# VHH binders against Protein farnesyltransferase/geranylgeranyltransferase type-1 subunit alpha (RAM2), part 6

Target 1, 316 residues: Protein farnesyltransferase/geranylgeranyltransferase type-1 subunit alpha (RAM2), of Saccharomyces cerevisiae (p29703)
Amino acid sequence: MEEYDYSDVKPLPIETDLQDELCRIMYTEDYKRLMGLARALISLNELSPRALQLTAEIIDVAPAFYTIWNYRFNIVRHMMSESEDTVLYLNKELDWLDEVTLNNPKNYQIWSYRQSLLKLHPSPSFKRELPILKLMIDDDSKNYHVWSYRKWCCLFFSDFQHELAYASDLIETDIYNNSAWTHRMFYWVNAKDVISKVELADELQFIMDKIQLVPQNISPWTYLRGFQELFHDRLQWDSKVVDFATTFIGDVLSLPIGSPEDLPEIESSYALEFLAYHWGADPCTRDNAVKAYSLLAIKYDPIRKNLWHHKINNLN
Short names: E, the ipSAE of ESMFold2; O, the ipSAE of OpenDDE; V2, 0.75 times the mean of E and O plus 0.25 times the DockQ between their complexes.

## First folded at step 1 (VHH)

Design b12 (framework vhh_7sr4_2; at its last look DockQ between E and O 0.04; V2 from the best seeds 0.00; counts 0 for: pae E 17.0 > 2, unsure alone 58.2 < 65, grease 25.1 > 24.2, placed apart)
Fold by ESMFold2-Fast, scan of step 1:
Structure b12 (fold): chain B 316 residues (1-316), chain A 124 residues (1-124)
Amino acid sequence: as target 1 above (316 residues)
Amino acid sequence: EVKLVESGGGLVQPGGSLRLSCAASGSIFSIYAMGWYRQTPGKQRDLVADITSGGYTKYGDSVKGRFTISRDNTKNTVYLQMNSLKPEDTAVYYCATDSYELLDEWGSTSYDYWGQGTQVTVSS
């Protein structure tokens, strides 16, 4: 179903420097023809409707082909500059891109291209972006590129109003979703210059409740440490947080260090790591930090024993 | 780089069951989806089942209702529960990742990674 004639163009031979096995599998005669036509039109710097359609056909079969996205962007920039209605033209391009995005959820280049279109748009809308962001995260809640694009939109539009609630919803759906915890941190770092005592207390309670549900989940422990470093009254919050974390390690710090078989089980190795980090910041509690890291190396996280020994050696 | 290790293959009688496992290691953050393909002698590899990190599944028409794919995202492991096995299911089963298309400043792309293959034989 080609609407355009290419009889005036000779396809240029395709040579690839990339060892991409999937691209090689798709290296059919039709694919060679499309790529050859693209190479020819690019060499001529042709910015035409038939070139725009050709880029769409190639993106359908080779969406990771970096050069074709750059070529399409150049065509779109040229065509929009000649359009009587730039907003309508760019909105139609975004409508096309929406379909391409939904059909290619693993593709990085689509999000980069989307950013370029929004920068070009005279009146871009974050509200227009939200449905596709939601659909893509619903498909793959850990898609790094979609999360990165959402963060870019928040900064580009200076709009964070939906982000805390959205992160909360994703954490409720999957408490192990580190991307949702990371996005929650992004909110606090970028949306708030000052945090109220009520917001601080509510957030700490949220974190502690999630830790209590799954104590051996690394994500909320990493988040707690980061949040504490960002906002807390260190003296007051350290005491409450230390007391809470201590509930997950029993009395292991008061027991002699023996063989691994003689040490009891604990509810969270991440609690022990959190406490070791806290105690390591103060010379007066250095011995507690050394013991905690030693316990991690010996029994509670032996796979990372070299990391724990390194942390002990770097204590001030 | 991603490394895939398959296990659970073997010989089973028609109507029997097997469970395949595939563990991924290395640059696992690049993984969009994990799944299973199979290949019989003289034929191309065909999709058996695929699962995204969000749990959305796709199945080959010949295995729908008989095979179930599941994923443990904490272990980066995918499982294929094969029930009501038929002689036609005899094949080498390959674990594969469908990776995010990561483009660096040089235009380099990530490509799919494949396991070594696990033989499944259904015969009496």
Scores: ipSAE 0.014, ipTM 0.481, lowest interface PAE 7.6, mean pLDDT 84
Fold by OpenDDE, look of step 2:
Structure b12 (fold): chain B 316 residues (1-316), chain A 124 residues (1-124)
Amino acid sequence: as target 1 above (316 residues)
Amino acid sequence: EVKLVESGGGLVQPGGSLRLSCAASGSIFSIYAMGWYRQTPGKQRDLVADITSGGYTKYGDSVKGRFTISRDNTKNTVYLQMNSLKPEDTAVYYCATDSYELLDEWGSTSYDYWGQGTQVTVSS
């Protein structure tokens, strides 16, 4: 870390009203000095290497402080404009940011800042971002900020080539990873206009295979429904899909509705829900939907009993 | 793999305007930069305009101030607004896309995919 002289700068007092929640525990003399210096430099509109370093020090102790991220961006933007090699300069900044990102997995500002840098970058690279994205997701598969950023990158770079395989890898590792399923859907939403019939069939097979592995996993059923709706009218679903779902409920729809104890076990309540949803769209099969929802309410998913009754009441 | 389809070319009078479009389809690869080149028979292909994913643009010297390149990343489409066209702008215009690999020299681009080209003719 480079040492800078601040003897020419008078630190300003910290305004407690703006930082109470963020900095209450960090009010050491050193922190007060750093923040005071930052306020002073901001007031002076100083965009300099020492200002940049100061922001790094502050981010180290207060990574959620949005004002400092904004200030840093202004500094970087200015310094970039004065640089003989803009690409090199921003790449160094990204290198620094990678370290900060890894050390602050729950920070939101980091990702916003990353987006801003990539927009500023003359030659940004998605490939550069992929490793850190993978690491962050591996650390926390439910990190919404990281997923959002990845999706942003795909759109920003017009690059979706890695996303299907990436989602597959995550699903292979954890078939219950709902974020991975959701991201996979994101891919199809963006690729639907260029997908071939072969690819469509392959994806359907993928979904069915994953459902067969764990029939009582909600993620692939939700995904299947979304996938069908993306490419087909609700009334025009292939019999293959309906038949497939039916394999998980046996002959329960042919049996009278009685005591839960008298009803057989099924392999997937989500299959039943899926079928109910499909049948509910057609007046000719609506009775099947009513029965399916009733079965869900009475035995196979009684926790959501009220939802199922609501579904029945809204079939018309 | 990636297919580039140009459109918007044609015959125009000097001083007129054209708007070229190029849409990328097929397998979506990393489209770091999109650009337009032009070529006349017997001459080398020259850069007309280039735009990065970050919105940075580069123009050939002869078209600066007259041509504007823009990009819609959501549609994988690049546009070239050509104003104040001159006879010397007559050429086949090619759309190109490139990817940026981490191992590449920073700041350098190589176009990996090319369109079939669209004829632009400026004549009275």
Scores: ipSAE 0.000, ipTM 0.226, lowest interface PAE 14.0, mean pLDDT 89
Fold by ESMFold2, look of step 2:
Parts: structure tokens; sequence; C-alpha cells
Structure b12 (fold): chain B 316 residues (1-316), chain A 124 residues (1-124)
């Protein structure tokens, strides 16, 4: 049953001047009733307990309708200002939002609304956000919106204390989890102004250990390359990383380039790509880079041969 | 609103055992960290044990090895098995929870919600 009485409200009908509206056949009679009431209450700027409940009912059936989220926010702002305990009021709204989040894991408006609530909150807490974030990522580690919200929280609260360990745990669980690798980079870019030599050495060892486990995993190779690009002025890794990457390609650079059938298998085409990129930066090693890109084009990644030829042309 | 109801307290001899239960209602139990605290009159509440939604446990130094915390998400209940009880364990035991947890470290002992408490008395 409806908790509130709306008998004094004349619903506004859904009309053609809603030009971005989906086909009318997709709307049920219950949906039309709810939207008609909402349009009327929005027009009146009614910021009341019954209007709050109406937005919850509409979000339950149409969680992507951004106008209703905006209306609910206005109601919450108004009603919290009348509350004797603003913190408690907003925490109850966050509790309600947790319930909606569990039922609508792919809805991005939820996370935008949550940001708005935290910005409004007189005493927001990152610790309060962590359980729902963990549940959502544990359920779907590829949910870009949840990852984006977690990154926003780290920046909003200026709090990165758990993020390196969190990324490490996710990589230990699933070494292919590119979102965890990306979040690990987010930590290094944002959490510290100064990174010690010990931290850099430990990070290199972490990367190398994960590559050794699964050499044909693109995520740690892409991460390693990005890490070097971002911190190149602070790194003295050159010979160690080149020696390490070389172990995954055998002696393929000593062989003639002529027939892909005569070339051996290698442990990682990404190692070859990494080495080509590295050698291309130095004129003394440019011939090695040209050969590595040629081998990628001929055998080890021929689907992208036009890319490799483009990179060769840029070296010459 | 989360409501916590403790049960299983009572009088027990030194060296005896008790099992405390805490039923949670009106909450998303699977995302809540749950804990047991105890208090003697005039003192701060002391951590006895807590458990994350994923099953990570933490114990107070004075009860480690004697008490075991566990949870049953199908019954929305957390349990405290107390073995080898001592007179020093006499206290009111409170169940507690909040709506968050840290991934690999628990924060303060300031949980959001508390039960009414159950008395445990260890006396010959």
Amino acid sequence: as target 1 above (316 residues)
Amino acid sequence: EVKLVESGGGLVQPGGSLRLSCAASGSIFSIYAMGWYRQTPGKQRDLVADITSGGYTKYGDSVKGRFTISRDNTKNTVYLQMNSLKPEDTAVYYCATDSYELLDEWGSTSYDYWGQGTQVTVSS
C-alpha cells in the first residue's frame, strides 16, 4: 500500500513534449501514475515526506531517471535542514542508498547521488563507504562505476592508506584483474609526493614476480611500462628490467627474419613489445627495436602488423 | 534501523563454558562487521572479539585462545563460544555492529549499533 495520500494532487500526464522519452508502449499504468504525480509535485516544488517516498517508489521501477534523483536530493537537503540531527538523517539516507545499490549494481546515478550526499554531509566517513564498495567489487570486479567512485573517495577524503594492500589482494586473487592493476597505479600517482628507492625496488620486484607467474599476461607489462613512464626521472631500472624481459623471448633477435614458420615460440609477445619500446628510445639500440617490431609484425602479433610497421617508420 | 538482541548469558563455574548469541534484525547482515565487547561497572568497554563479513577475526589479548567468534549469515546471527571461563570474565557482554569494515585492518572500536547486553557471571 501507498504510505501516503496523494488524493489532493492532480497528476500531470506524460505528453509528446517529453521528446527524449522512449516508446509509450514501454510504460505501464503504474509507471504513468507515479510519473504523473512526480511531475505535479516537482512543478509545485513540494519538498515533503510524501514526495520523498514517491521518489523511492519511482527509483525502484525506473532507477535511471536522473530528474527523480535530482528531486530526491532537493527533498533530502530541505528535510535535513529541519532535522535536529543532520548526521543521523544523512546516514539514514546513505543506508537507504546501500539497499538501492545492492539491487541495482550497474546503475551509475547511484554513485553520483552518493557523491552528492557525501559533499553535503557535515561529517562524512570513508570507513563507512568501504563495506558496500567491497561487496560491489567482489560481485563484479569489472564495474567501472564502482571503481571510479572508490577513486573519487580516496581523493575526496585524501585517504589512500589501504589502497596498495587492497590492490595487492585483488591481484593475488585474480592476476588478470586489470582494474586492480590500474587502481595500484592510481595509488602511486596520488598517495605520496615522495617515493623512496626501497619502495620503487619493492614495486619492481612485485611486478616481476607477477610476470614470472604468467608471462603472457598483458596487465603487468602495461603497468610496468606506465610506471616507468610516470616515474622515469626516479628510476634506475634499465638494465635489470631489460635483462628480465629478455628471458621471455629466448634468442629470437639472433635469428634471421624471413619465414614465420622457422621462428620459435616465445614465452611472451608482450616482453618483445616492451623491449622494442625500450630500445626505440635510444639511437644506440634502435636497430634492435626495428627487429623486435618486425618480429611482432611477422609472427608474434601479426594481427596488429600495421601498428608495428607504423612504429618502425617512426624510428627511421 | 539495526536491532541487536543478545542471549546465552548466565551463571557458570570457573573453567566452564558459555555460548552467547546475537541476532541482528533490520540490517544487511552480510556487509556488517560484528563484534562482542564487555564492560564491568565504571570501566570502558573492552574488545572481546570481532569478525568481518568475510570471516576475518580479531580477539582481545585476555581471551585469545579461549574464546571463538563465528557467524551464520543465514540466521543473521553472530556467536561467541567462551571456554575456560575465569572470574575475571564476569561482565556485561554487548553485541555491536556497523555498516562498514576495513579490508585488512579494523578501525576504531566505535561501532554504530549496540545491543542491550547480557550478563555473564563466573563464580564458584
Scores: ipSAE 0.000, ipTM 0.206, lowest interface PAE 17.0, mean pLDDT 81
ESMFold2 (binder alone), look of step 2: mean pLDDT 74; pTM 0.743

Design b13 (framework vhh_7sr4_2)
Fold by ESMFold2-Fast, scan of step 1:
Structure b13 (fold): chain B 316 residues (1-316), chain A 126 residues (1-126)
Amino acid sequence: as target 1 above (316 residues)
Amino acid sequence: EVKLVESGGGLVQPGGSLRLSCAASGFTFSDYAMGWYRQTPGKQRDLVADITSGGSTKYGDSVKGRFTISRDNTKNTVYLQMNSLKPEDTAVYYCAKVEYTYDEGSDTYLTYFDYWGQGTQVTVSS
């Protein structure tokens, strides 16, 4: 914490003539003073230690203020170029940013600024990013900003080597964690240009094992469907998957459609939905798809009955 | 140094059209929201239209359906296409660089205006 003198700088006034309900201006004494000083220093294009400190003070009270992050980036870029050790300078900036990020995990400007710093860094390290990513996900496993930033890092560094194991660990911790399943899909889409049949078979077994543990979990069923769509030209095991899914719906397809009270319980409505989708893709199995969607509408997922009727109407 | 320069204002008859342009310099234009505001003598400035960096738009109730805001990031320019102009649209039109500050206490975005253009006069008269 340093205290700088601004007596040589006259703060620029904030505009106060607006009355529109969509426009609200923050008028606290400290906010007005800090913003006035920032505008004055920006207008002078001052790239100094006191300007850097001022941006830190503003970020502490208004971390979503777009202009201040851009101004700080310009100051950092200038001071970095004048530094004897550019790597050390940028690593110190990342250390400062780590503290700001931990206090504001859902602020998108922070993650955008972090990306800008890594692009500026002559030797950026994915290894340096991993501890804060892990800490943030451990605190909130569904924080989409953190997950988006991790995906950006994987692409930026062209490094996916730990991602499948990481997704597996999070799924072991919470099998319902859709963010972890989504990240696992990101791996298969992006990590390799060539994927072996053994790797695909192992992944299918992983999915089936997780479904078997909790059949009424939407995440692995959605993932299974997406995985099959992604690798349809490589997956000669459609019958194996259909047979597996069928084990979760009993004999409901062989029974006449009755009142909800007369229909048996099934282990997974998501299995029935998965099968309906599969059968709906082939005219030869259209009748099975119609029956499955009808069963979803009347008993197994009646809240979405309009969706199931719509799906029936779109079958060829 | 941030600079906003408006152009395209003038005199038009009711029912006519004008296209305002605002040329921006001194900042990374594509990263910031831009807006058009207008002021009639003796009144405060009112929102006409704004556009976020992502292209989402908002319009003042009096201009919805008649005006269209757009941006060209390759030219660092924001535009306001004004159609079906009415005498009550007569005002000085200002371009603004817009900041949105999220206020966690009220769960609301507050608007802060970094910079204003000098304004351009639009007169709608027969």
Scores: ipSAE 0.000, ipTM 0.146, lowest interface PAE 18.3, mean pLDDT 82

Design b14 (framework vhh_7sr4_2; at its last look DockQ between E and O 0.03; V2 from the best seeds 0.00; counts 0 for: pae E 14.8 > 2, unsure alone 64.0 < 65, placed apart)
Fold by OpenDDE, look of step 2:
Structure b14 (fold): chain B 316 residues (1-316), chain A 124 residues (1-124)
Amino acid sequence: as target 1 above (316 residues)
Amino acid sequence: EVKLVESGGGLVQPGGSLRLSCAASGFTFSSYAMGWYRQTPGKQRDLVADIYSGGSTKYGDSVKGRFTISRDNTKNTVYLQMNSLKPEDTAVYYCAKDYEFWTGDSYTYGMDVWGQGTQVTVSS
């Protein structure tokens, strides 16, 4: 604020309706002044360097204020048009934004703003975005907005070359990282038409290996089902996959259904669920599906018993 | 390896109290919801209480007002304080870890890891 003169601007009062939603901080006199100035400049439709600086100061204390992000974008767009080097100008803006992003890990408006900048950029770079994306995901692996932005980048740049390795690294670090598994599926959905038979086999082996490490992890089983559905008809799954899943349930399907205490332990309830889903598609194996779902309801996943009964009732 | 180890179960008289503990390892404890379930022989396993990463709690109807679930993220431990115990509370109590992830249009939830269970017996 000391860098620019605002003596010609009369601050406007802060709107009371926005106070509760946008700011959880106690309103200081300085904050009121900043916000008042911003409202005044917006009303004047001022798009200037001092306006830009003001938005930075406000974002520093109230990063959730969406209106300020929109205002900044308009300023940047205008200033860009006045710049002799638009690439340099936007790169500086992105540099500033990187710092803001790192300092505000729970802010979600930042990512929409980033998308807008990349769309505006004459020569945008995915490679430039990768480091900050990695940092943000490492900080919060469940940050949906960051994941969404990364997927957006892939599509925007038509570039998926980093995504498989990235997902692999995350899964290797944390095999329970559900977002990483989901993102890996995203890769295959987009690579579906160009994948080789060898690559398919390798991926299947990858999945099997990860399941073998932790059989009671839902992520790789969900991923396996999705992967099979993506590349195969439900009725035509390879016996190898079925046999693999069967190794985790032993001979439980050959035993009578009685008291839960009389049933053996299995290595994975998700294996049983996976098999039930597969068998349910074929009338010839539907009885196995019914039994599998019954076993899930009574012993191996009783928390979702209503779901299992529902699945039984919906078998054709 | 993800592991849940339960303790604190035992025999108690009606009206008595017990405090169960579940020590967690092998995952970022503070990022997951935790839950207590109970099961009697021949019956289904039912929710007793769960606690989310942010501290929100949910209780089964039969234990509301008597049981309290809490967590200490510094110790990677979830607790179940059981007061005013009744014979009907007799069961094997299980600690569980939640999973949560975005599918593209919604969040999915459930339990993917269970403890070994601890016996709680309420009898005169």
Scores: ipSAE 0.013, ipTM 0.272, lowest interface PAE 8.8, mean pLDDT 90
Fold by ESMFold2-Fast, scan of step 1:
Structure b14 (fold): chain B 316 residues (1-316), chain A 124 residues (1-124)
Amino acid sequence: as target 1 above (316 residues)
Amino acid sequence: EVKLVESGGGLVQPGGSLRLSCAASGFTFSSYAMGWYRQTPGKQRDLVADIYSGGSTKYGDSVKGRFTISRDNTKNTVYLQMNSLKPEDTAVYYCAKDYEFWTGDSYTYGMDVWGQGTQVTVSS
């Protein structure tokens, strides 16, 4: 508490039972003092510069403490209303938060607080958010909270112009990155009211190229099915997609169902699942769907055999 | 206690206009985002419009260009001006107050406190 005097404030003691304390981590005397001061200032509803500094000190040692982030947000809301330059005040708070984020990459509450600050800001900027989003994803490309925050920014700003290229870049870096494939789907669901025939064709080619590189990767197969379902009324490529998927299962549909040892290996069990789903939607191809799910249960994905039997039983 | 009271709903012909009002009390109104959502029987509540404490706005795709959200911080009131109304706009319209702090997935919009709703019917 370098800049501020707390001699006028009596720390409130931590009220814990002795039995509970045996199961808790040991607290330092400094932490006990900081928490006592925080409780005292909260009880007084003090929204002051010294209270703001105190919350920063507590966040540095206990960033997962929900109450302190909420208290800080209330202080910031009050202080900004008293500020001569609200934009400058909030930009300085975001600068502080950037440093906190870099020091605490596993703290999910930082993104929640950032969202709240952007809602409070009179002129928020998605451009300001992009560098820290990139930096955090570069550190952990599957960080669910960072991806969720990026999606929230796209919706909040109604801005998707960077998203398709960004998803492509991360898929190029790691083709197994399901978060990047999920984000690419988020783009198609939300970004455009009307999608051209050329855009649809280019996207289908992108998907098929990525499947061809690693046929036994679940992400692009799940994505392909979702993309086909999203644009079903405009996609005239069902036969092209089915023909493509069929190249990864050889002749297994023409072979008798027998011992697993007698069945050949296939390039993708996900291709077989994709085809089973497609055939299951039409009563005329129900027998193909049953055979495909049976093959999955017997050889190509036996660990999920109960799922495949359930899918067979639910065919209409 | 936080209280949101909606008014201005009713029956209107296609192509008509309505102005909804939401009077808020029990909190520091100027510090919170406020929104309008709508619900048709058997369906989930959908975003109509949000207005943030900083003044920026967000609209649902189906209402962009037709509806305008605004707020008056001196009267603790949020408004929804609805123009060029269509039968598809028929729903119960809810006024909502944003969370003090987010606790869930940042992917979707969520609101803390909801009004009781006001019926809007667009019919010939």
Scores: ipSAE 0.012, ipTM 0.488, lowest interface PAE 8.6, mean pLDDT 84
Fold by ESMFold2, look of step 2:
Structure b14 (fold): chain B 316 residues (1-316), chain A 124 residues (1-124)
Amino acid sequence: as target 1 above (316 residues)
Amino acid sequence: EVKLVESGGGLVQPGGSLRLSCAASGFTFSSYAMGWYRQTPGKQRDLVADIYSGGSTKYGDSVKGRFTISRDNTKNTVYLQMNSLKPEDTAVYYCAKDYEFWTGDSYTYGMDVWGQGTQVTVSS
């Protein structure tokens, strides 16, 4: 890394209101010098290699400082326009950003900057993004920012060809990973103009298979409900779904609502919730919905009993 | 934090044109898909058009060839140019920002955040 000379630059003092002044007592002298130099170079609109390096140093200690990211983008845009190999230049910037990303996985500015680089890139590649996405998901498979960026990439590149298989693989690895289930829904909503009846039936079977493996997993049940709501005009699966969900609650609806200790265990409280939701949509089955919500409030999910009472009130 | 403000609705005769605008704030506009949806009384919101950050578009079947969605990332604005308007286009038109289906926090028709809507009325 080159050591640049800033002796020609007069750092500008940092100005802030009273609350920020109290926090600024804690700033190191190195931080104050870096920020003073940055304010000076920004005011001069200096778009140089030393300015680029200065932004990297500031981002290393203060990665949430939006103004520095914007300044760095302006420097990169200027320098790449003077480069003999624009693709190589931007790919090197993406490599640097990979390092920053690994150290700051929850910083929104990093992902916004990455999007800006791809928009500027004359030949961007989704394939080139996959290694950093894999590393970040391996570190935290539920990192919202990484998943949001992958969704953005799919839309930006108009490329969904691997996303159903990818979501399936992650669900196989961790069936509780709601981010993977949400990404699977993202695929169905965005990847195709037309979804065949066979594809929808196959997806229903996939959902039911995963519920069968771990019936007390909320993710596939909420996914199933959402899929039904979005695509119900495409499939006639209501009786098959109701029959399937019923297998997880035994005969609890045939029993009187007595005390909790007199009621049996069931395989899934989420099955009961799912059935209550479906029965509540039809006046002919409203009594079943009221009973199911009552059972949830009394025994099978009493932590959320106020929610269940609210649902009952809305039915009456 | 996120705000979407629709404008440009009004009364127009059949065969006429309108241009809707949606001003967005509170997020990095250029990074998100945006869309237009419409709702008539007693019905669910229907897709009119989506536009993705990369510029690709999707349209509802009833508006293909008549409506055009576009965006201006420098003004944080998405537009809907509506031509050859018909009485059945009468609805409240909503601007929307991209989606998270069944996250447990929010559920919508492919979009997470909605504007307040602007009325379009096509009548003689």
Scores: ipSAE 0.000, ipTM 0.166, lowest interface PAE 14.8, mean pLDDT 81
ESMFold2 (binder alone), look of step 2: mean pLDDT 77; pTM 0.767

Design b15 (framework vhh_7sr4_2)
Fold by ESMFold2-Fast, scan of step 1:
Structure b15 (fold): chain B 316 residues (1-316), chain A 124 residues (1-124)
Amino acid sequence: as target 1 above (316 residues)
Amino acid sequence: EVKLVESGGGLVQPGGSLRLSCAASGSIFSIYAMGWYRQTPGKQRDLVADITSGGSTKYGDSVKGRFTISRDNTKNTVYLQMNSLKPEDTAVYYCATKSYFGRTYSLPSQYDYWGQGTQVTVSS
């Protein structure tokens, strides 16, 4: 790298009182110098190559320093406007940001800055974003920032073509990954204006297959309910789902409500909750809903018994 | 998982020009950068030039000003335009890819793919 000259700039002092009182950390002389130079250049509103390099050095040691990201963005906007090739300039900035992002996966400012760069870019590419997103999720499959950024990209580029397959792959890797199930729902809500009956049938089969593998997994049951609600007009006459859910609760609906010790075990309490919710939507099946919620309160999910009682009361 | 197909190598006279091409196929979305490296007999592989998916370039000191790397993202192909060739440029040239999956994710199929190499000979 090029060594820049700062002899014309006097570093401004760091706020050491706050560090001593709140963090009690020892700053190196290099860190103090670096921060002092940044404060001085910011106060001068200097938008120069040396200022850009200084922001990179500070981000390397203090990536959560919000002010430095705003300053870097202002420098980039200015330098981009003076560049002979704006696309090349912004692509170089994204290349730099890739390395910073990989080293700081849970830093909010990095993802926000990335969105700002894509908005500024004359020809942004979703294809360029995909490898980093995949790597970050492979490292931490529940990283909220990465999932949120991927959803933002899908909406920004109006491109959902890989999302269903991607969600499927992550569910295959970890069937309990609620983030993957949530992303799959994001696809159905946002990806298409027209959805065929074949697509809906294939998705329902996917859900049922995953439930069958692990019946006591909450994620696909929550997803199934959301899917039914989203496509109610097309699924209102399909009793297949109710019949399927019933296979996981045995004969508990035909048994008298007695002592908890007299009730059998069931394959899924979430199946019972799903059925209760379904029956609760129709006055003709209210009695079934009441019985199912009562069984949840008494035996199958007693920790949430107050919730089940409130659900029964709301059926009136 | 990534396959690289190199073309354009051969014999050329000093002062001449040659263009190498490298087409990538397979899991191309895992590729962070593509480039050219060369190896002379008895020496280590050295960077000639590389280009990121975004278009940022890096050149080896010995080729700056003479070689130009470019990329066609629609064809997933990288090109190396070699001008003012010298006998010292004689080497086996390897197309290579750098992956986003570095050390953070250790799947061999998803990082640092190399082509088979193509011979470039600069001789009178």
Scores: ipSAE 0.000, ipTM 0.309, lowest interface PAE 14.1, mean pLDDT 82

